# Designs tried in a protein design chat: VHH binders against TATA-binding protein-associated factor 172 (BTAF1). Part 14

Target 1, 176 residues: TATA-binding protein-associated factor 172 (BTAF1), of Homo sapiens (Human) (o14981r1278to1453)
Amino acid sequence: AFLNKYKLHGILCDDMGLGKTLQSICILAGDHCHRAQEYARSKLAECMPLPSLVVCPPTLTGHWVDEVGKFCSREYLNPLHYTGPPTERIRLQHQVKRHNLIVASYDVVRNDIDFFRNIKFNYCILDEGHVIKNGKTKLSKAVKQLTANYRIILSGTPIQNNVLELWSLFDFLMPG
Below, E stands for the ipSAE of ESMFold2; O stands for the ipSAE of OpenDDE; V2 stands for 0.75 times the mean of E and O plus 0.25 times the DockQ between their complexes.

## First folded at step 4 (VHH)

Design m12 (framework vhh_gefurulimab)
Fold by ESMFold2-Fast, scan of step 4:
Structure m12 (fold): chain B 176 residues (1-176), chain A 127 residues (1-127)
Amino acid sequence: as target 1 above (176 residues)
Amino acid sequence: EVQLVESGGGLVKPGGSLRLSCAASGFTFSSYAAAWFRQAPGKEREFVSAIYSGGSTTYADSVKGRFTISRDNAKNSLYLQMNSLRAEDTAVYYCAASDEIFSELTPYQLYGGYDYWGQGTLVTVSS
């Protein structure tokens, strides 16, 4: 079982001391499993299995992939490390159907936004999401084009109570 | 064996219209995701438009409002109606289909991983 395997690492998703990455992994694995069960029962289009996306700084993409592999069986989350030069990324696009989690850097998502904006995600998680608090940047505009059932912003830095910055965050969380 | 054959390419003046066709054998478009891609001289192949089994369509920003993708199940054919053509639309146009049935568009259906491809038809927009 997923929970039993998770306990082998001494961690539970509902523990107050868990880091944001581990909490996110638990949420993703659980919800992907639930969605798959609903689709198997209903066969409704709205319940179709959907991949999730994690957008993070480039130095953290390998960390996310490693943490998923460490704490979660591939039968629950099978991450694709979407990285490398343009020729490699085009090749990785052909592998997306075999993965239910895509991990990519902010710059890569921005550069390949025409690819990513045509995917409906279950979850879209922005790690170090303070990078989009300035709504005027090309990066902020790119990530707001993403479509997801659920949007999560993780941030380890203070977010100022500034109207324009809050509007940028709000626009990502509830784009329309 | 699955085969896709494109037709309808040719020389057309800027502002003109052209209709591309893709005839399928060995399968039916009604149950498949299908798409048009193009490759301009000296450039990489790019996505143009896709249609999914449920009838949902997606278009590249460069062609939105000018191109229309459709299919005819009785004729087992995929079409691309191209209006208001520009010199920048000059390319070899490819028909593509996926043998994977989904109820929703995915990156696999839209940009990569198409299992069946036609040989392409040349469209030249020139005065």
Scores: ipSAE 0.000, ipTM 0.099, lowest interface PAE 17.8, mean pLDDT 72

Design n01 (framework vhh_7yz9_2; at its last look DockQ between E and O 0.01; V2 from the best seeds 0.00; counts 0 for: pae E 15.5 > 2, unsure alone 63.2 < 65, placed apart)
Fold by ESMFold2-Fast, scan of step 4:
Structure n01 (fold): chain B 176 residues (1-176), chain A 122 residues (1-122)
Amino acid sequence: as target 1 above (176 residues)
Amino acid sequence: QWQLVESGGGLVQAGGSLRLSCTASGFTFEWYAMGWYRQTAGNEREWVAFITSGGSTTYADSVKGRFTISRDNAKNTVYLQMNSLKPEDTAVYYCATEYSIGYPFDESYDYWGQGTPVTVSS
């Protein structure tokens, strides 16, 4: 699915007055359930359950984890708050396979990109994703190394009609 | 900590029926999809039947129409009802956890039972 700023394609969450975080939670929970049902019917490896990743500013990681816990049972979305100093994050790396959602800040994903780029995600959601519009930054280069079936950018900031910035965002959404 | 215990295997004549049970302990059974597998000497384990946490079922072509997988979450048990048994169904039957939507299977954990033997005489 392709997200255009404040709304998600195929989801009627905008009609319900929901914010972008809750709309994203609805998509993640629904898609994880649908994918699991497809695997059950087909037993095809391509349909096997996969984790999803939310990348957001460091001040918002706790907010995402809390919102998921408030609106979704752990049966459907079991978030890992991937945070803390390097020693703590190494410990959390051993727990990643026990979770179907990882929430991490941009800087933490960049610092641990050697770990994250080896994981196939179902969804990769960038909250405040305008931070990667400059494709030459270390952050933009790191985040673009992530592998996911679907990529979504959430942004409260208007996306400018600057061809270089649009190309950087497009490169994340549709990598080569 | 995690345990799966199969029961209900035995000797049965061709055309007969058996019901296998697998009781789980040490994990939140109702959140996991469960499967039945079988193995004969010298061959790899083959998948037989699959049931999701929500109750949807899938079967291997070799058993479709003859076997029925079901679950009772209150008893932490998954069942395999085997009807119209054939000598070719002779094997050791295993139950296994497949996945949980919220708690993806960690491949380091082998959630297999010990197996229950089924012998179908001609």
Scores: ipSAE 0.064, ipTM 0.481, lowest interface PAE 5.2, mean pLDDT 79
Fold by OpenDDE, look of step 5:
Structure n01 (fold): chain B 176 residues (1-176), chain A 122 residues (1-122)
Amino acid sequence: as target 1 above (176 residues)
Amino acid sequence: QWQLVESGGGLVQAGGSLRLSCTASGFTFEWYAMGWYRQTAGNEREWVAFITSGGSTTYADSVKGRFTISRDNAKNTVYLQMNSLKPEDTAVYYCATEYSIGYPFDESYDYWGQGTPVTVSS
């Protein structure tokens, strides 16, 4: 993938919602496979397998999990649907190590940020990522605490109306 | 601005029924899970019921079989149908989004309602 080849973060904009999802799944699957192969050969810590995270609206978490299952074998992507009440999520936290992809909603990630912030992710994908265009919101501050090798924003409206909104997105993509 | 407004509380006799409502505004309601909590004076707020954005429900053991949580996305409203009420159900009932679940004592969270009192008499 282009972003991986150049080790860049980016914003993906597509008129087709399904297209963005599928493209993201392909990127994730390909990179996880490549990373696994590289680790098998080199045994370098920098190539150690890491899980990826998809953050999306709650209404789309199930969709993401279903699409991953539809287009990708569990051998490459094994998604965990991280959802439900707090007691359930605690249970799911213990299962995270058995998966290489976590799908969670923005509000769930916000609520459990202390858990998520301590995980090094390979990819962090923000679906409908324009929701963090306001850098002053609690949500924006929460997702920016996430740590990942690669950061991707998926949005149908990536062009923002003002410099501050644009900066908020770039702040996520290029922290520091 | 996010806002939750509870209603429907009141006085009811033991064995009676009551239906609470919580109307949400200022956010995309259908995206978010909703929950009900209750609190008595001097005690911590306790979880009562939870409903996901997709409509899946869970209940505290103390209310299972008696309470039903539901939502109407067209009305931006979550409900708590309380049947077979007991005196121990007496409390102030609060509505919350998933954002506020786990942060009952965080005053910086704006995703709680004002509460509605429920009194169950013997």
Scores: ipSAE 0.024, ipTM 0.379, lowest interface PAE 3.2, mean pLDDT 84
Fold by ESMFold2, look of step 5:
Structure n01 (fold): chain B 176 residues (1-176), chain A 122 residues (1-122)
Amino acid sequence: as target 1 above (176 residues)
Amino acid sequence: QWQLVESGGGLVQAGGSLRLSCTASGFTFEWYAMGWYRQTAGNEREWVAFITSGGSTTYADSVKGRFTISRDNAKNTVYLQMNSLKPEDTAVYYCATEYSIGYPFDESYDYWGQGTPVTVSS
C-alpha cells in the first residue's frame, strides 16, 4: 500500500533533515520488490525486473553504497559500486547483470555513456541534481541520454526560477 | 561473459516426462533467481516457472502441478522436471536469470542460451 505503483517523476528538495537518501532507498526497495512479485505472478513485460541507477558526486558514491547496505538486505537491493579507472569499469560492466542497483558518479556516467544509454532503468536518481541546470554542458547532455521508467532529482540547494535551468530539469524529468 | 546452456530436451509421447537442465557460468549463480521460458512457433516467449535464490517457486497456470523447478547452487544448475506432458507443451525451452529479460542490452550481451527443443507427440 505505501508503494507508489504509478510513474513518479519529481524533484525532492529537503535540506530540513528528513534524509533524502533514505527516502530514495525506501522507494527503490519497495518498487523493486513489488515489480519482482508482480513479474513472478503475471509475466507482464512492464513489470520486468529492471535495475535502478543512482548518479551522484564522486565523493558520495561510497556513501550511497554504504547507506543501501545499512538499511536494505541484498535480496531487496544489491548495489554495484561502479567506480575506478577505465580498465576496472570495463570489468564492472560484466558484473552489472548481478545487481539491481548501480551507483556511479556524474563524470563516470558521462565518460561511459555509450554503456549506460543502452540500459533501461527502473529509477534514475540524480543526487545533487542541480549540476544539470545548464542544459548545454556535456554532462547535462550525457545524463539526458539515460532511459528510465522513473526519474528523480535530489537537491539540498534551492532551485532558482531561471527558465533555462528549469527547462533543463524538466527535459530530464520528461524527455521527448 | 554470462552464459546459460540448456539441455535435456527431446521427443516424448503425451503423458511422458522429461527433465531439463540449465548450467550457468560467468556469474555468481546463487545470487540470482532463475526461470524457465518457452517459445512456440510464431509466438512470444512464455514464462513457465521461477525459483528465487532462496528456493521459493512459482509456476504458470498452464503447467502448475505438472512441472517442478529446482536448483543446485553447487553445480550452478537449474532444473525443470516436466511430467504429464501434453502436445501443447511442445516448444523450445530457455532458462534465464531474473535479469535476462529485464536488461535492455543490445545483442552483444545475449542473456539467453540457444534453448533446448521439446516435442510432445500425440
Scores: ipSAE 0.000, ipTM 0.136, lowest interface PAE 15.5, mean pLDDT 72
ESMFold2 (binder alone), look of step 5: mean pLDDT 79; pTM 0.800

Design n02 (framework vhh_7ocj_1)
Fold by ESMFold2-Fast, scan of step 4:
Structure n02 (fold): chain B 176 residues (1-176), chain A 123 residues (1-123)
Amino acid sequence: as target 1 above (176 residues)
Amino acid sequence: QVQLVESGGGLVQAGGSLRLSCAASGFTFSDYAMGWYRQAPGKQRELVAAIWSGGDTRYGDFVKGRFTISRGNAKNTVYLQMNSLSVEDTAVYYCAAELGYSIDYPYEEYDYWGQGTQVTVSS
């Protein structure tokens, strides 16, 4: 209810029958296009193109890359599948600048957090984001270090009325 | 609720063997790296052994060749087989769980910890 295309923070659900993943792809593609057009017109540094990040369970990273390819042209979203052993991921770090979307698992982002926390993202999307409801975990602390203009949590699990869990989600969505 | 329950500790003579078990509940076990740490009085907690979701293992220098870590995903349990025990192995042994595949961080960085089980090796 408080989501807005210019200040989008929140939790997406499958209200329109489109699915959370497809809704997210549409938002990313549209906003990246709009931001690029604004920069071309204004030349303002605050409008410069920025990459977005999708963080998801390890088994879903390939699925996200495939979904982007099915529903969106590389002209609008060019995903990097950030995966593999540490040596391969160091190589991929040099390719990040050639992509406007990075898809990575929670464990990879946690392990490489010193790399990811130095990037300003446009969107940061947490798929199956109920995994960060416990704010004490190493994973929750790592993803909260990420910097983004907009933050979105996708969850198939109902959000419980638990103050500590809601505070953990709130800290990610609206960091201090 | 997440729970890690260690068992198998106790008293053993030097040169003997013990098998520790850690039963996990409240999370998808197969997605987690599992580890064993130990802490003797007045010492820092140190890595004994670790096993990632894919089966790769890592051992502390002082136990390599003597201890073996394994996991049973169907039983949601991780094991530590301890052979050729010495008095220097006397410590409280902790089971730990971390989402991800790097578990060489300090002990305070792990997601979940068990209560610990005492292992005492007599001469």
Scores: ipSAE 0.000, ipTM 0.130, lowest interface PAE 16.4, mean pLDDT 74

Design n03 (framework vhh_7z1x_3)
Fold by ESMFold2-Fast, scan of step 4:
Structure n03 (fold): chain B 176 residues (1-176), chain A 123 residues (1-123)
Amino acid sequence: as target 1 above (176 residues)
Amino acid sequence: QVQLVETGGGLVQPGGSLRLSCTASGFTFSDYWMNWVRQAPGKGLEWLSGIYGSGGSTSYADSVKGRFTISRDNAKNTLYLQMNSLQPDDTAVYFCARDSIEYPYGEDAFDYWGQGTQVTVSS
């Protein structure tokens, strides 16, 4: 069962005592469990389990994988640390379908966008997502090509009132 | 004592079908991804298919996608592989393998294997 049954599309802020990473893990684990349970009961294609994607700065990819392993069993979230040089990442692409969570850096997702845009995700989470405020960058254009049921931006930097920056963030949260 | 026992292999003609079964014991079957892996004569291991603990999500190697179907019955602790449109190059020993909790990548991700069951596709 999911503690919060409401669908989330938005910017996730700090809560009392829980970091954004732990809050995200709870959301992913709960929704993955709920979706799998609904598919088992209904057999409906629209309820089929889907992987989720976390995009974060390269220094944080290991931290995300470690936190998932620390707070969640592999039965609920089985993270793939999608990293390394291009030849290793091509090998990891053949293993993506064995995992329900993929953790990758912004640069890696941008470089491999032709691979990632072909996957339907349940959740797409952008950690330190203020990096896509400028909608004209190659990075922001790449991540906007991702397809997901739910999109979440985590930001440690205050999001100031700037129409162009807010539009870039909202374009990611509400694609097409 | 973790045990995985495969059955259902045999000799089949090209275009034929076989259903493999793997019976698991000694662990909570529904807590683990389960996989089918094969090894053709003189070749390395090839991962074929995996299925999530609840049975909700499945994945397949391109070489078998559309021909093979993985499924599980958690009440019976049994994993299945339905193999259709078999070709001579499907000749291999087929292994049931349990996903490792500690190592999420590649074939290093499998911590227990069955003994294997021989599948031979020839006229």
Scores: ipSAE 0.000, ipTM 0.121, lowest interface PAE 16.8, mean pLDDT 74

Design n04 (framework vhh_7b2m_4)
Fold by ESMFold2-Fast, scan of step 4:
Structure n04 (fold): chain B 176 residues (1-176), chain A 123 residues (1-123)
Amino acid sequence: as target 1 above (176 residues)
Amino acid sequence: EVQLVESGGGLVQAGGSLRLSCAASGFTFSWYDVGWYRQAPGKQRVVVASITSGGSTKYSNSVKGRFTISRDNAKNTVYLQMNSLKPEDTAVYYCAAEGISYPFEDLSEYDYWGQGTQVTVSS
């Protein structure tokens, strides 16, 4: 029912009373579990487990990590809180392979885009993703360089019928 | 805000005992592996003991048999029981929390550090 209600390349609204963060955690946990089971069954490289990325405002990174731990066993989702000054972030880069979820702020992802662009993600979730609706910003250009099987934008701000802003969002969701 | 606060340090005579506590807040404590480290004056910070989220323990050779690490997830607290203390145990003791994959002596794996608590053992 959740897959029928929300498109995997799409914009997730706060509907059904569950909250966008909890809905996202359910998608991530369910898909990581399903992907792991398919890999165990088939042993096909294309089914191999991949990490996911959550990009959010800096004030929300700790909230995401705590909510994941609260609603999901670390056996299914093990988040890395990718934060701190450049020297600390270089240290955290060595830990990325030990985690299946990375939580980082927009500015940190932009600053470290050369690191993040080289990772194939399963999911890339942009919390408060209205920040990229202007396709001309450095931030918008940086997050569009990310590679993921599925891209989701979470929005707490009404999306306006501005053609250029909609194209920027579609360019992130369906790069071509 | 993530916080680790150590307590229980102090001055003790050789052969005595101390119990250190580390109170965690601002993260899901039960989900993290936790370690105790120490740093003597003019020396590198070294690992003392660790406990995984599942309760498995590991000790450095210098403290094995004398120290015991334990955790109480309901209280978000980790403990280090220190018995048969020696002058060589004199150091500032630090609590550290990390995600999964705990190389016993690799500081790069630690996500959070406490401020430290001083332990002094007189001869």
Scores: ipSAE 0.000, ipTM 0.107, lowest interface PAE 18.9, mean pLDDT 74

Design n05 (framework vhh_gefurulimab)
Fold by ESMFold2-Fast, scan of step 4:
Structure n05 (fold): chain B 176 residues (1-176), chain A 123 residues (1-123)
Amino acid sequence: as target 1 above (176 residues)
Amino acid sequence: EVQLVESGGGLVKPGGSLRLSCAASGFTFSSYAAAWFRQAPGKEREFVSAISWGGSTTYADSVKGRFTISRDNAKNSLYLQMNSLRAEDTAVYYCAAEDIYLPYSEDSYYDYWGQGTLVTVSS
């Protein structure tokens, strides 16, 4: 059965006072749990567990990892802090299969896009998503190459009312 | 070096029971997911059951209700209690483990494998 509020997992996603990060964690944890249960029942490829990706500014990657650890057990979300110099990131690429959530900065995803575009994600969350409002940037083009079942854009900065910028955001959300 | 060693296989009559064990060494077993797979002569390797580090389980439809997977982290061991055995359960049973968060049913998710233990169900 589908769970709307995830209360059985001790997560209160219906609290209107929750910040964007916590709300996103609730969505990820609940949907990953539901997907795992459906896969155990049906064995369908459509229900097969998939990792999720959070793309955020470099200064926020540690914040996401810390918040996940604070509010979720490893059983629901096991985050990989995908960061560091190129040699460390190559090592971390071999760890991705051991995690159901990858947290990476925009710059790192852009630089390693050949790696990330080969992974099918369940969720792809762009924190501070206004960074892709200009559709012509290398960053915008890179994140649009990502494959995910669901796409979410979070923004704490007001998005300017510019048709091309809004189209860039919609293109990410609805790429097909 | 990572090692998984299966034991408990043998000959049993239809309707009988067997308990398989898998002893893990060389890694932090308690943080790993673990699984049982089997392979009958002339067939591909088939998923049987898996258990996460947190204790959540997945079972193949063919064994659900008859087999029970369990773990003992203090003993670094994985178990498979097999009840109501059928001739179709005859296979070499393999223990597998991986540092993954869920009890996946695909063998490609597991890097560490034991050598297997033979289970023969015949009258």
Scores: ipSAE 0.000, ipTM 0.190, lowest interface PAE 13.6, mean pLDDT 76

Design n06 (framework vhh_7yz9_2)
Fold by ESMFold2-Fast, scan of step 4:
Structure n06 (fold): chain B 176 residues (1-176), chain A 124 residues (1-124)
Amino acid sequence: as target 1 above (176 residues)
Amino acid sequence: QWQLVESGGGLVQAGGSLRLSCTASGFTFSSYAMGWYRQTAGNEREWVAFITSGGSTTYADSVKGRFTISRDNAKNTVYLQMNSLKPEDTAVYYCAAVEWGEDSYIPYEGYDYWGQGTPVTVSS
């Protein structure tokens, strides 16, 4: 049932020809729906709906928000475009609880890490996640502070030749 | 004792050209990827161009075909050649360095070192 659900969404995404972004949206929408159904049935706190986070380069944040809006009803995914100068971002922080998906740039998440690290996410997706392969950067240290049930890195860039870079990715994917 | 020093900014007429330079010291320049960013008052820093340690280049859509990033490892210098300048290119331009040979866009706060910035003003 579970595998058939993702197979169906995979076929739809391939038909659209939009690649990893659309595939990720399908996964997010499906798991949000499943978690909401389980909470409605069980009323258990551990099944309570959680927001998800997409972290991507600044130029891609609008693209993610637009793609979510094109392919998902706000009933399933209600994205918050977390962007702008510090004063605007403080205003947006008060809106986070009304959204189940937050889309933010790496820079913004790093700058506002004290805010983001206090939120438990269902999914944390790093688009162009090779940006954290250098474990010494302020950016890589910031994103490793995020708490999520599931962590996904989307990257077409080969990283297999450097053990320190691989450990940086492992620290994000397998905290502890 | 690291340093990044930008130079070459100034006033120029629309349609004109400027060449920005950024000279590095205190780290092994040839091992670092270099980026150029720009910022106008009240706005976040905007990525302009990126060059890997191996010399591969990537550009923001707003500057493709007009700007060229290059480097000279013997001089520890990265350059930004800006042609066909528009009033919208008016900004403070920053160079940045990261010990990472990746051919991709890198967020500005992910860099190891930043320059102090050089102002560019394009008149109509």
Scores: ipSAE 0.000, ipTM 0.129, lowest interface PAE 15.9, mean pLDDT 73

Design n07 (framework vhh_7z1x_3)
Fold by ESMFold2-Fast, scan of step 4:
Structure n07 (fold): chain B 176 residues (1-176), chain A 125 residues (1-125)
Amino acid sequence: as target 1 above (176 residues)
Amino acid sequence: QVQLVETGGGLVQPGGSLRLSCTASGFTFSSYAMNWVRQAPGKGLEWLSGISGSGGSTSYADSVKGRFTISRDNAKNTLYLQMNSLQPDDTAVYFCARGEWSETGIYPYDAFDYWGQGTQVTVSS
């Protein structure tokens, strides 16, 4: 019998039926574990463990946290539900280093951008990323300040008929 | 061709023991670290244990430390997992996988390059 890692990941995605959310979770879990192992072995600064960020509409933040907990052990992904009023969020900022995944809404990231822009992320995932297609908004400018090794946009809304909106999205994925 | 074949799974009662085997072919077995990974129903992958190519170093996840023992017989190209004091929450499909691991218990399962088919372990009364 022979089964490579891609076939195993395919089985997980087919079994759970979660589409892009599950695929994102599989990528996050695998890459975080691999990065941590590479750092333990090499001690290279470029391999140091880094958290990842999921930015989504406020109605979906709990869903992301629940799906991560449902399909991944805490040993692989330990999500922080970054939510609540400003005083609560300041408290949560002190807990960020205990987690390897932060899940937050677009407005919360925008309001707390001075905090988020100082963190180097491994992955930055924008769920329903069409919200940043207008490059002139305060929200679009805020999320473009985020620093990550990998940037992923998940969107069910077609934006191919607006060239300026497509360039705003492209600028986030490949800012330099 | 590289092949990993797991055997030894089955139904066992709580508190019981089971030994899993993984037979490797198509590569120099002693040159590679080997691992056991499981997936419980509705859960993600959980790395359980790793062993160096020589067998001189082992590491275990906290969930199985003291209950499970990984070992290998390089002359027979076989990896083993001795499972003692089995609990209902040990119910899962168990896979052997070739790849690097860390003594610190870091779970690098996405860095594994070859996996077996998996063997089902069910712990129930």
Scores: ipSAE 0.000, ipTM 0.087, lowest interface PAE 21.0, mean pLDDT 72

Design n08 (framework vhh_gefurulimab)
Fold by ESMFold2-Fast, scan of step 4:
Structure n08 (fold): chain B 176 residues (1-176), chain A 125 residues (1-125)
Amino acid sequence: as target 1 above (176 residues)
Amino acid sequence: EVQLVESGGGLVKPGGSLRLSCAASGFTFSSYAAAWFRQAPGKEREFVSAISSGGSTTYADSVKGRFTISRDNAKNSLYLQMNSLRAEDTAVYYCAADEWAETGSIEYPYEYDYWGQGTLVTVSS
């Protein structure tokens, strides 16, 4: 997978001239494909296919699902739009294993963190991830409980040189 | 200990005015975005107005031109001046604050970590 050379941990830059959402979709599709091929070849447990998670503001969850459908075939990325009232979300939890990408809002992930923290993700992407810059909030504490091989923060807002805010972001990106 | 305390609610006739206040304590208010939300009887909590740490303001279309949000960082206070009140403005008004000052997500209640207990505004003829 050629996109392996573009694997990123940290804050994703728009250095390919594409929007951050589209860059993220390309990375996810490429790496999921590569991981699946490695598993087919090796049969090693550490190469087992894993789902990825996108956490974004509530109004952007539909946009992420639509962009995935616009730029990727379902054979490469099959997104689950994890949304709705608690009763609906319980039903969606039973479908998670049939999807390789879950798209959810910050509040939904926080509310359902006991479900999400039990899943090993390949990628965990935080859209507008400066929302966790305050490490003391319930949202930042919930999101930091997520387990993933790779963590990416997308932000359209400049992050100031504030040590406590940077430590909160790095705590998510590189949990000890 | 973080607290937001609203005041200034009451009964007013259509066309009248009210000024709501929110007193913040226990955190550095000047670094936070702050907002007003309201919840009408039997309805969901909805966005009214927000102000960034830098003073940029955003308003819901239903209140634009009638309501004015402002802040006084020296007094750790947030205000909402409500003019030309209508019966549909009847609601409990909530003060909210969060460090997420610069994004379009400021209109979502679940993005705010700190909330007041609310103050009732009744507009009735």
Scores: ipSAE 0.000, ipTM 0.148, lowest interface PAE 14.3, mean pLDDT 76

